# Miniprotein binders against q9bqp7, part 152

Target 1, 240 residues: q9bqp7
Amino acid sequence: VPQNWFPIFNPERSDKPNASDPSVPLKIPLQRNVIPSVTRVLQQTMTKQQVFLLERWKQRMILELGEDGFKEYTSNVFLQGKRFHEALESILSPQETLKERDENLLKSGYIESVQHILKDVSGVRALESAVQHETLNYIGLLDCVAEYQGKLCVIDWKTSEKPKPFIQSTFDNPLQVVAYMGAMNHDTNYSFQVQCGLIVVAYKDGSPAHPHFMDAELCSQYWTKWLLRLEEYTEKKKNQ
Below, E stands for the ipSAE of ESMFold2; O stands for the ipSAE of OpenDDE; V2 stands for 0.75 times the mean of E and O plus 0.25 times the DockQ between their complexes.

## First folded at step 15 (miniprotein)

Design Lg5 (at its last look DockQ between E and O 0.02; V2 from the best seeds 0.00; counts 0 for: pae E 9.0 > 1.5, placed apart)
Fold by OpenDDE base, look of step 15:
Structure Lg5 (fold): chain B 240 residues (1-240), chain A 82 residues (1-82)
Amino acid sequence: as target 1 above (240 residues)
Amino acid sequence: SKIWVYVTIEAPSPEELYEIVKRIMRLAWEHGGEVIYIEIEGNEALILLTLPTEELAEKFAEEVRRLLEELGLRVEVTVERE
């Protein structure tokens, strides 16, 4: 049990949008302060086994591509991911705020991959928006808050070249999602709360993306794990 | 302390692989375990999981080996000992 237990859900907030559904999704800028990001917390609290698996993968890729080839590959993967997020933000943004849609951004296998998921996405409330948990002292940038199949979710979009048919194949992504949920639910910049998460894994070849829906129960389970990671991070930083 | 277990499996098809992975996940749960990570590449999967005790880890490993041997599938189970 976490020593510093804090609820993921805020009982003072309703799931119901106040009648003023903002016509425009929230986009709160991320302020880089002394406060750790969710990503930083997760990266610095990986288990030895997780580190081993990542290092094994890296070594294998270096053997196949060479060191320079691997650097190039990593850079390309990062760029493709960024472009994918930009394309999704453009797709999910209201038409009136659409700057000139770079049609080229929409012509990707990843965008093709998520088309069937996008059909079930509606009621976009936030895009690329910063969240802060003031009490637990962490920040994050969430990809999307929207309704998926009628349920309000924090949606996290991921790109992969390998199949990820199980939520466990997404590594620490479930922890990231619930961290964003918990922060958003207690961030004063948001008037609503979320009870569900969704991880969408898009594929480069355009094959159907895998949606990993996280209900309130599963979110609560991962929230406990997130709190433990956050405590570990905090302790590690006190000892540095 | 949690006991870490690695399971590597190979199946004739991705569909069969996924069903076997699901079965191993259920077996892990029945032993009080937690699946931490699943890597899938082609017809191969690596499952990283934890079990509460070494005894449970060994029982789990034996059951997984037996299950996959009965199916004629390749399996490797590694229990990390403290």
Scores: ipSAE 0.814, ipTM 0.932, lowest interface PAE 0.5, mean pLDDT 91
Fold by ESMFold2, look of step 15:
Structure Lg5 (fold): chain B 240 residues (1-240), chain A 82 residues (1-82)
Amino acid sequence: as target 1 above (240 residues)
Amino acid sequence: SKIWVYVTIEAPSPEELYEIVKRIMRLAWEHGGEVIYIEIEGNEALILLTLPTEELAEKFAEEVRRLLEELGLRVEVTVERE
């Protein structure tokens, strides 16, 4: 139990859009700030188990690819993620024409992988948008807020070389989603809130992406874990 | 016996972030390190690395801090000693 528990949901905020909501997804700019980001909190509070799992992943990759193959892989890994997110923002944004989109960007295994998920996505409310938890003092940049199969979700898009059928195999992704959710629900830039999360893991070879849906109860369970990580981060900064 | 190093960076744009991440990865490899994990969220990145010795890890960390501070960018570099 965290020492300073705070609720993830805001009972004074509606989870229904109103007619005055803009038809274009929100894109709140990220402000440079001294408060920590979600990613920094999670990075600085990684457990020894997470570190060992990452080392085991490295060893498996080196065994499969060789030393030079692994170096090549790591030098390109974030490029794959960047291109994937750019493609998804373009696909989901109503302000881009087909002529202005890079067709090479849109034709990738990762994009093919998510096609069956995208057919269930509608009502996009935010894309690549900053969130700030004004009480707990952390900030983030979420990928997407949209309806998935009728449920309004914070959606986080991930790329992977290896299938991840279980949510535990995606490391801290559930904590990341609930941290964004809590921040959005307590950010005055947003007039609505979300109660669900979705993590979508796309594969390089185009295999069907795995969705990891998080209902309100599951989000509340991970929210408690996120608060513990935030508390741990704060404690580490007191000792520096 | 490997030394873990955590780098969190912010850049003015995703394009600049890409170039900075490449420079940090090159510095790591020049110090005998290996990149374990990279996560990118908008214009922020987390890079998790291992270095072969404490001396190389501290030298790498110092060079990363100096690089980012000269660019006027916020950086956090943590060397795990245990």
Scores: ipSAE 0.012, ipTM 0.403, lowest interface PAE 9.0, mean pLDDT 78
ESMFold2 (binder alone), look of step 15: mean pLDDT 84; pTM 0.821

Design Lg6 (at its last look DockQ between E and O 0.02; V2 from the best seeds 0.00; counts 0 for: pae E 6.7 > 1.5, placed apart)
Fold by ESMFold2, look of step 15:
Formats: structure tokens, sequence, C-alpha cells
Structure Lg6 (fold): chain B 240 residues (1-240), chain A 82 residues (1-82)
């Protein structure tokens, strides 16, 4: 139970999409400062159990890829994620300009993997956009805000070598989504808010991506857990 | 005993960040360590590692700080005993 509870939604802000003129998605620049990011909070509050699960995942990947294959994977993993996010930003942008590298960027198993999800995505409001929670003092960089099957969501795109059919197998990703949601809903750079989240896990071999939809109730449950992680982080910072 | 080491770095471009993260991973392996977790947000990377001894962890941390200081980049390295 958090000691200093704060609501995820802003009562003074409309949760209805503004249909008039959403022609250009928001892209607020990220400015680093002394307040922590969502990923830093989650990283520095990992439990021994979470670390143990990551070690087990590492061993399974070594069995599948071999030791040299796993070393190559870990050396390149965030670049592959970055390229996937760049491709998605290009696909979801209303900009129609073609460039030489755009065609090559779009030819990947990860992009094939998400095609069935993209058919249900519309009304893009933000892409690769910074959020800040003024009251709780944290920042983040969300991937996308758009409608998924008619519901406005914070959407987080993830890459994976192995299937993750359950939201629990995505570790702290639900906490990331609700933290971005809470920050956006209380950020003066945004005039709207969002009640739902979506985690999309894409696969390198092109297998159909797994969507993990989070309605308002599920988001509220994870929001409570996020607040606890933020409190834990704050306590650790005071002792450093 | 395992020594947990947290590294947070920021680079002016994703390409520079990528190369720095790769170098830090190699330094960890050279000191007998293991990379547990890597995450990025924007142009900031956060790396959780374990090293086998406090001596090796402090040598690793010194080399990481020197590397980023030579590049004129911000770094935070925290060495914790488990």
Amino acid sequence: as target 1 above (240 residues)
Amino acid sequence: SKIWVYVTIEAPSPEELYEIVKRIMRLAWEHGGEVIYVEIEGNEAMILLTLPTEELAEKFAEEVRRLLEELGLRVEVTVERE
C-alpha cells in the first residue's frame, strides 16, 4: 500500500479523443534532469527474484542460440529495438515522403510480426514523446498514443526472441505503461488523457505479435504497484 | 560474493550510446563479470552487472568512469555488495 497515493487519471481533463485536426502526432523532446526516468526507477528497484528470472532466461537463450549466438544477441539487442521503433514511427507518421533507407527499414521480421496489430491502430496522437509527472517527479519517453480497436491507448512496442503470450511474462512492462500514462495525464504539454494501455510483443521471425490490452481497471491495479516502486526508489535515493 | 554494479550513461547520439554500451559489456566480461540487464530510454542507457569480487568491481568502475570522462560524457557508476 503506497503511503502517498496519487490518482492515475486527471479529473480536470477530457478522456474523449479530440477528433478535430489530429494531423500531426505530438513529439515532445526529452530533456534529462535530476528527476528520475521510469526505466531508472524500475531498474534500481528490481528484486532478487526478478534478477533470478533474468538469469534463467539467459540460460534458456544460451541453450537455443549457443554461447556465441547469445553474446551477439546481447551486444545488438537495443540497436534492433531502436530500429524497430524507428520503423514504427515512420509507418505511423502521416508524412508520406519516401527515402532510400525507409524501404530497407520496413523489411524486417518484427514489422511483419505486427502487421495484424497495425490494421487496428488509428488516430495517432503522439509518437516517441516525452512525458513528465510534475507532482510525483518522474519522466519518461512513450512510444505511441493511438486508438487500438477504438480505444485510446498508450502503446509500448517490444521485441522478443521468444513468445510472450501472457502479460505476466512481460515483467515490468505493465508498470512502464501505467507510469507513462499517469505522467501524460498530468503533463501540461498534453491536452487530452488516456485510460488504456497496450503492450505489443513482436518477434524477429515474423510470427504474429502478441497484444496485451490493459483496460482502466487493470491499469489502476498496476498503477498502485508503480507507486510502490517509486516510493522504494525515493527511499533508496535518500540513503545514497 | 556477487557485487552488483549499476551503470547509467548518456550519449549525444544513439550510435555513440551503442558503442559505449558494447564497450562496457566487454569490460565487464574482461573483469569476470556478467551483464544482467540493459535498458535504454532516449539516449540514456542503464546497465546492471555483477562482478565476482569487490576489487574487480572497483577496477571495472574506475575504467568505466575513465572511459566516459575521456569522451566528455556523464556517467554514474554505483558499486553495491549483495
Scores: ipSAE 0.097, ipTM 0.570, lowest interface PAE 6.7, mean pLDDT 80
Fold by OpenDDE base, look of step 15:
Structure Lg6 (fold): chain B 240 residues (1-240), chain A 82 residues (1-82)
Amino acid sequence: as target 1 above (240 residues)
Amino acid sequence: SKIWVYVTIEAPSPEELYEIVKRIMRLAWEHGGEVIYVEIEGNEAMILLTLPTEELAEKFAEEVRRLLEELGLRVEVTVERE
C-alpha cells in the first residue's frame, strides 16, 4: 500500500460536462519547472527486469543496424510519433481552429490504422494539454480527453512497429494514463473528471490499431502502482 | 519479494500465439501472479510476470511446460531465483 495514498477520482467533481464547458478543446501549455513529469518518474523507477528488456532490445537493434543506424532509427521513430500526434491533433480539433491541414500529415499508415477508433471518438475536451497534480507534485502532457464509445477517457496515442494486442504489451503506458487522469481530476484548470483511460496503439503498415480500454476499476489498480512508482522516485531523489 | 518469471513461446501462427499467451496469462493470475510485460514478434512471444513465492513460480513453470508440451509447442520458462 502506498504511504502517501491519494484518490484517483475527485468526489467533488462531476463527470457531466458543465453547460459552460467551452466548445473548444482545452490546450493548457506545459510549464517546465522543478516538478517531475510523469514520463520522468516512470523512466527513473523502472525495474531491473524492465531495464534489462530495453537494453536487450537496444543491443539487438545495434547489432542489426549498427550504432549510427540505430541512432537514425530512433530519430525516425521519434519523428514519426511526433507527426502522428500532430496529425491527430489536427483531426480532432474543431474545424474553425484548423490551421491549413498539411494533407501530407494525414497520409500515413498510422492515421489509417486509427480510423476505426476515431469513428468512436467524440466530445473532445482537451488536446495536448498539461495537467498538474498539486498535492502529489507531478506534471504531464496528455494527448487527448474525449468520449470513446460514449465514455469520457484520457486517450493516449502510441505508435508501434510490433503488435501490441494486450495492454501488458504497452509497458508503463497504463501508468502514464492513470497518472494523467489523477492529475487532471485534481487540477483546478479542469472543471470535470475522467473515470476511464484508453491506450490506442497505431501501426505503421495501416493495420487496425489496438484499443486498450481501461475502466474505472482497472484505472484504480494501475493508480496504486503509479503511486508506488512516485514514492520510489521521491525517495531516490531525497537520497541524491 | 516477488519472483520474476520469463516465458518464451513459439506458435505456428499469430492467432494461435495470442490464444496461448492469453492462456498463460490466465494461468499466472490463477497462481496469484501479475503479468508485467508481453512482447510479441511474429510467431514468438515473451511474457514477463511475477509470482508471490518460489513454490508458486515452480508450479506455474511446470504447468506451463506441460500445457505447451501437450500442444506440441516450443516453450522456455526461466524462473529468476533470488
Scores: ipSAE 0.805, ipTM 0.930, lowest interface PAE 0.5, mean pLDDT 91
ESMFold2 (binder alone), look of step 15: mean pLDDT 84; pTM 0.820

Design Lg7 (at its last look DockQ between E and O 0.89; V2 from the best seeds 0.00; counts 0 for: pae E 4.8 > 1.5)
Fold by ESMFold2, look of step 15:
Structure Lg7 (fold): chain B 240 residues (1-240), chain A 82 residues (1-82)
Amino acid sequence: as target 1 above (240 residues)
Amino acid sequence: SKIWVYVEIEAPSPEELYEIVKRIMRLAWEHGGEVIYVEIEGNEALILLTLPTEELAEKFAEEVRRLLEELGLRVEVTVERE
């Protein structure tokens, strides 16, 4: 139970975009800012158990690949993720991202992996767009806001070489999604809000991606956990 | 306050593994627990959970071991105190 609760949804806002919204997906620029990002908050508030699991994984990888092999592996994974997000932005934005389109971006197992998900995605309202929660003072860069199977969602695209069929296997990703959602719902740059989230885990080999849909109830549950992490972060930084 | 439990399992196929993971998650919920993290790699899974008390955590751990023994499968369950 957070000390400073704040609602994830904004009663002053509609669930659906209206005709006064831009017809091209929003792409709010990310400003250099001294307030913390969602990812920094999550990184700085990992539990002892999370740190232990990550260190254990790191040591297994170093044992298998060597120090230099591990560095190359992580760099390659980062590049693949970046390319995947660029390709999705190009695919989902008919105007703003057409100039960034690269045929090599479209030829990847990750893009093949998400094809069945993309068939259910429509009504794209935002792509690679900054969000800020003015009251709670945090910022983020969300991947996508679009309808998934008729529900307007904040959509987070992830790459993985391993299957993640359960939402819990995405570590802190649900917290990231709800943090973006809460920020967007209270950001004056947006005239609409979302009540749902979607995490899509795409696979390098092209295997069908796993969607993890988060309805309003589940989002509210994770929102409470996000508020605790933000509160923990604030307390930690206050004592520095 | 909460008791941390790690479950590591191996199954003969991904389909069997997924079903076993679902059964373990249900057992955790039945004991008042919360599943924190699940990772599946090939035919192996790592599950991190919390249970409300040591007593419930040990009961859960024994039920998981019994389940996997009945299926003839390898499992390791670690209950961390405090």
Scores: ipSAE 0.133, ipTM 0.638, lowest interface PAE 4.8, mean pLDDT 84
Fold by OpenDDE base, look of step 15:
Structure Lg7 (fold): chain B 240 residues (1-240), chain A 82 residues (1-82)
Amino acid sequence: as target 1 above (240 residues)
Amino acid sequence: SKIWVYVEIEAPSPEELYEIVKRIMRLAWEHGGEVIYVEIEGNEALILLTLPTEELAEKFAEEVRRLLEELGLRVEVTVERE
């Protein structure tokens, strides 16, 4: 049990959109400060086993591609991911705010992969928006807050070249999602709360993306794990 | 302390692999375990899971080995000793 327990959901907030739902999704800029990001917390609190698996993967890739080839591969993967997020932001943004759609951004296997998911996405409330948990002292940048199949979710978009048919195949992504949920639910910049999460794994070849829906119960379970990771991070930083 | 278990499997097809992975995941839960990570590549999968005790980990490992041997599938189960 976490020593510093804090609820993921805010009882003072309603799930109901205020009638004044802004027609434009929120985009709060991320302020980089001394407050750790969700990503930083997760990266620095990986288990030995998780580190081992990542290192094994890295070594295998270096054997296959060489060191320079692996660096290039990593850079390309990062760039593809960035372009995918930019394309999604463009797609999910209201038409009136659409700068010149770079049509080239929309022509990707990843965008093709998520088309069936996008059909079930509506009511976009935030895109690429910063969240801060003031009490627990962490920040993050969430990809999207929208309704998926009628349920308001924090949506996290991921790219993969390997199939991820199980939520457990997404590594610490469920923790990231619930961390964003908990932060958003207690961030004064947001007037609403979310009770669900969604991880969408898009594939480069355009094969149908895997949606991993997280209901309130599953979110609560991962929230407990997130709190433990945050405590571990805090302890490690005190000892440095 | 949690006991870490690695399960590496190979199946004749991705579809069969997914079903076997699901079955192993269920077995882990039945033994009070938690699935931490599942990697799938082609016809191969790696499952990283935890079990509460070494005894449960060994029982789980034996059951997985037996199950997959009966199916004629390749399996490697590694129980990480503390």
Scores: ipSAE 0.799, ipTM 0.928, lowest interface PAE 0.5, mean pLDDT 91
ESMFold2 (binder alone), look of step 15: mean pLDDT 84; pTM 0.821

Design Lg8 (at its last look DockQ between E and O 0.92; V2 from the best seeds 0.00; counts 0 for: pae E 1.6 > 1.5)
Fold by ESMFold2, look of step 15:
Structure Lg8 (fold): chain B 240 residues (1-240), chain A 82 residues (1-82)
Amino acid sequence: as target 1 above (240 residues)
Amino acid sequence: SKIWVYVTIEAPSPEELYEIVKRIMRLAWEHGGEVIYVEIEGNTALILLTLPTEELAEKFAEEVRRLLEELGLRVEVTVERE
């Protein structure tokens, strides 16, 4: 149980969208800072069991591809992920037209994979936007805040070459989502809050993406785990 | 304080695999456990989970083995104590 508990939700903010007129999605720029990012905290606080599974995967890939082949593979995966996020930001941006988009960026298996999810997404409030938790002292860059099937969510987009049919297949992604949610809900750059999360895993072959919806109760459960990881990170840095 | 358990299974199809994984996850919950990670590769799955005590971990392991034996499927269950 965390020693420095803090609530994920802010009672002074609305949990429903104000939707009178369309607005431009927020895009708060990420600023260099001395405080840690969500992804840094999570990477530095992995359990021995998580590290073992990651190392096992790496060793299998190196055996299959060779060391140089593995390096090329990981570089390609990073590029595919970047292209996917660029495509989604373009598709979800109300100010961009088809003529301003790279057509080849929109023609991929990952984009095909996510199409059925995008039909249920509306009311985009933020895209590729920085968040900071000023009390707990961490920062992040969230992918999207939008309504999914009528519920306002922090949405995290992921690419995968392997099926992720269970939320437990996404490792620390739920912690990432709730960390962004908690930061946004207490960030003075935002006037609204979000109580739900969504992780969308898209597949290279165009297979239907797996959505992993997180209601407020599930978010609260993962928030407790996030606070423990942040506490562990802080303790490790004190002893360095 | 937590007991780590690894479950490895193989099923004839992805659909059957996913249903078996769901059943194992429910068994873990029923024994007071928590599923930490599920890796799917082809028709095999690795489930990493925790149980609150060694007694519950061994009971869970036996229940999983019985479930998979009833289905005629292979399973490997490893209980990590340290």
Scores: ipSAE 0.569, ipTM 0.856, lowest interface PAE 1.6, mean pLDDT 87
Fold by OpenDDE base, look of step 15:
Structure Lg8 (fold): chain B 240 residues (1-240), chain A 82 residues (1-82)
Amino acid sequence: as target 1 above (240 residues)
Amino acid sequence: SKIWVYVTIEAPSPEELYEIVKRIMRLAWEHGGEVIYVEIEGNTALILLTLPTEELAEKFAEEVRRLLEELGLRVEVTVERE
């Protein structure tokens, strides 16, 4: 059990969206400060085994592509991911936001891949919005809060060139999602609560994306793991 | 302390691979284990999991080996010993 236990769900918040929910998705800017991001916490608290697997992958890729080729590959993957998120934000944003949809952003295999998921997405509440957990002292930038198949979720969009048919194939992404959920549920900038998570893995070739739905029970299980990672991070920082 | 186990599998098809991965994941849970990571590439999978004891890890490893041998599939199981 984590020493610093904190609930993922806020009993003071209603699961029902208040009728006063703005028609426009929230987009709270991320303030860079001394508070660690969810991503930073996860990166610095990987197990030796996780590090080993990532290093093994890296060495294999360097062997195949060379060092410069691997750097280029990594840069391209990052760029493709960024473009994908920008395209999704454009798609999920209300039509009244006159931002000229760059039609070129919409012409990707990743966008094709998620089309069947987007059909089940409605009621967008937040897009690319910062969350802060004041008590647990971490921040994050969530991709999306919306209803998926009628359930309000924190949605995290991922790109992959490899199939990820299992939630366990998404590495620490479930921890990221629940970290955002827990932060949002206790962030004063949000008036509503989320009880579910969704990881969507989009594929470059346009093959159907894999949705990994996380119900309240599964979220609670991963939340415990997140708290342990956060404690480990905090301890490591005290010793530096 | 948790015992770490690596399972590498090769199957004739992705569909068969997914089914055998699911079966191994279930077997891990039945032994009180936790699946940490699953990597799939082509017809090959790597499963990283934990078990609560060395005894359970060895029992799990033997059962996986037996299961995959019966199916005629290639499997490698590595138990990390402390």
Scores: ipSAE 0.819, ipTM 0.934, lowest interface PAE 0.5, mean pLDDT 92
ESMFold2 (binder alone), look of step 15: mean pLDDT 84; pTM 0.821

Design Lg9 (at its last look DockQ between E and O 0.09; V2 from the best seeds 0.00; counts 0 for: pae E 12.0 > 1.5, placed apart)
Fold by ESMFold2, look of step 15:
Structure Lg9 (fold): chain B 240 residues (1-240), chain A 82 residues (1-82)
Amino acid sequence: as target 1 above (240 residues)
Amino acid sequence: SKIWVYVTIEAPSPEELYEIVKRIMRLAWEHGGEVIYVEIEGNEALILLYLPTEELAEKFAEEVRRLLEELGLRVEVTVERE
């Protein structure tokens, strides 16, 4: 049980966005990081089992590919992820036109993979936007806030290769989503709140992406786990 | 050759799911396995593993099925040769 429990939802905010006012998606710039980011908190509070397994995987990859081969492999995976997120922001932005973007950026198996998901996405309210939990003192950069099948969600886009995914994209994805959600709901830059989450796993070969919907109850359950990770992080920094 | 093992679990809550995933990861390590990927969707999880031998993979799969049967939970375990 967290010692400093705090609710994920804000009772002073409406969960019904103004549908009569289509707006340009918010893109709050990420500024000076005097407080920890969500990803830093999660990285520095990984369980001993997670750390051990990631190190063993790395060692096996280095044995097969060599150190330089491993660096090339991980750099390529990182670049593919970066290009995927850039393409999605371009596709979901109402200010962007196809003529203003590199068509090669929009051509990838990952983009093909999410097409059926994008048909169910509407009402984009935020893209690549900073969030700050002003009470719990953490920040993040969320991918997207939009409606999925009529439910307003924080949407997190992930890439994977079947059946050998990159190990660092493990079971912390739901914690990342709820941390962003809690921050948005208590950030004065935002006038609305979000009660649902969506994790979309896209595949390199263009196979249909898998959506993972998180309703408000599930988000609340993962929020408790996030608070424990944040407490653990805070205690580690206090002892340093 | 490497032996792939796929474990799919459904639990009543995310808290219970997280604890079960941790127990399965520990069992995998005890059988010389490597956890490659864990994916959680709602109250379901998929765990992808490599095991060093077919014998250890079959033993691991038996232990996972026994564990979840004792907990009264549904599980699917598939052992696949590379």
Scores: ipSAE 0.000, ipTM 0.126, lowest interface PAE 12.0, mean pLDDT 75
Fold by OpenDDE base, look of step 15:
Structure Lg9 (fold): chain B 240 residues (1-240), chain A 82 residues (1-82)
Amino acid sequence: as target 1 above (240 residues)
Amino acid sequence: SKIWVYVTIEAPSPEELYEIVKRIMRLAWEHGGEVIYVEIEGNEALILLYLPTEELAEKFAEEVRRLLEELGLRVEVTVERE
């Protein structure tokens, strides 16, 4: 049980969008500060087993590609991921729909992969927007807040070359999503709250993406796990 | 302390693999365990889970081995002992 329990949902906020919600998605810039990011917290609190699995993967890739080849591979993966997020932001942004979309960004297998998911996405409220949890003292940059199949979600877009048909195949991504949800729900820059999460795993070959929907109950379960990771991080920092 | 268990599976097809993975995940839950990670590559899967006790981990491991042997599938189950 977390020592510092905090709710994921804010009872003071309505789930219903106020009629005054701007038609334009929010894009709050991430401020570089001393506050740890969600990603940093998760990276520094991985279990020995998780670290082992990542190291095993890395060693296999180095064996196959060589050290320089692996560096190139990781750089390319990062670039592809960035381009994918930029393309999605362009697709989901109402303002950019009027600008000449770089057609080259839209011709990716990853974009093809998510087409069936995008059909169910509407009511975009935020894109590439910073969230801060003031009480729990962490920050993050969320990819998207939108309605998925009529439910308002924090959506996290991921790229993969391997199938991830189970939510457990997404490693700590569920924790990342609920961390963003909890922060957003208590961030004064947002007038609304989210109760659901969505992880979308896009594939390079254009095969249909896997959506991992997280209802309020599942989000609450992962929230408890997130709080434990955050506490572990905080304790580690005090001992340094 | 949590007992960590690794399950590696090979199946004849991805579809069969996914069904077996689901079954193992359910079995883990029934033993009071939690699945932490599932890696899938081709017809192979690696499942990382933990169980509350060594006794439960061993029972789970035996049951998984039995299940997969009965199905004629390749399985490796490793229990991490502290």
Scores: ipSAE 0.774, ipTM 0.921, lowest interface PAE 0.5, mean pLDDT 91
ESMFold2 (binder alone), look of step 15: mean pLDDT 84; pTM 0.811

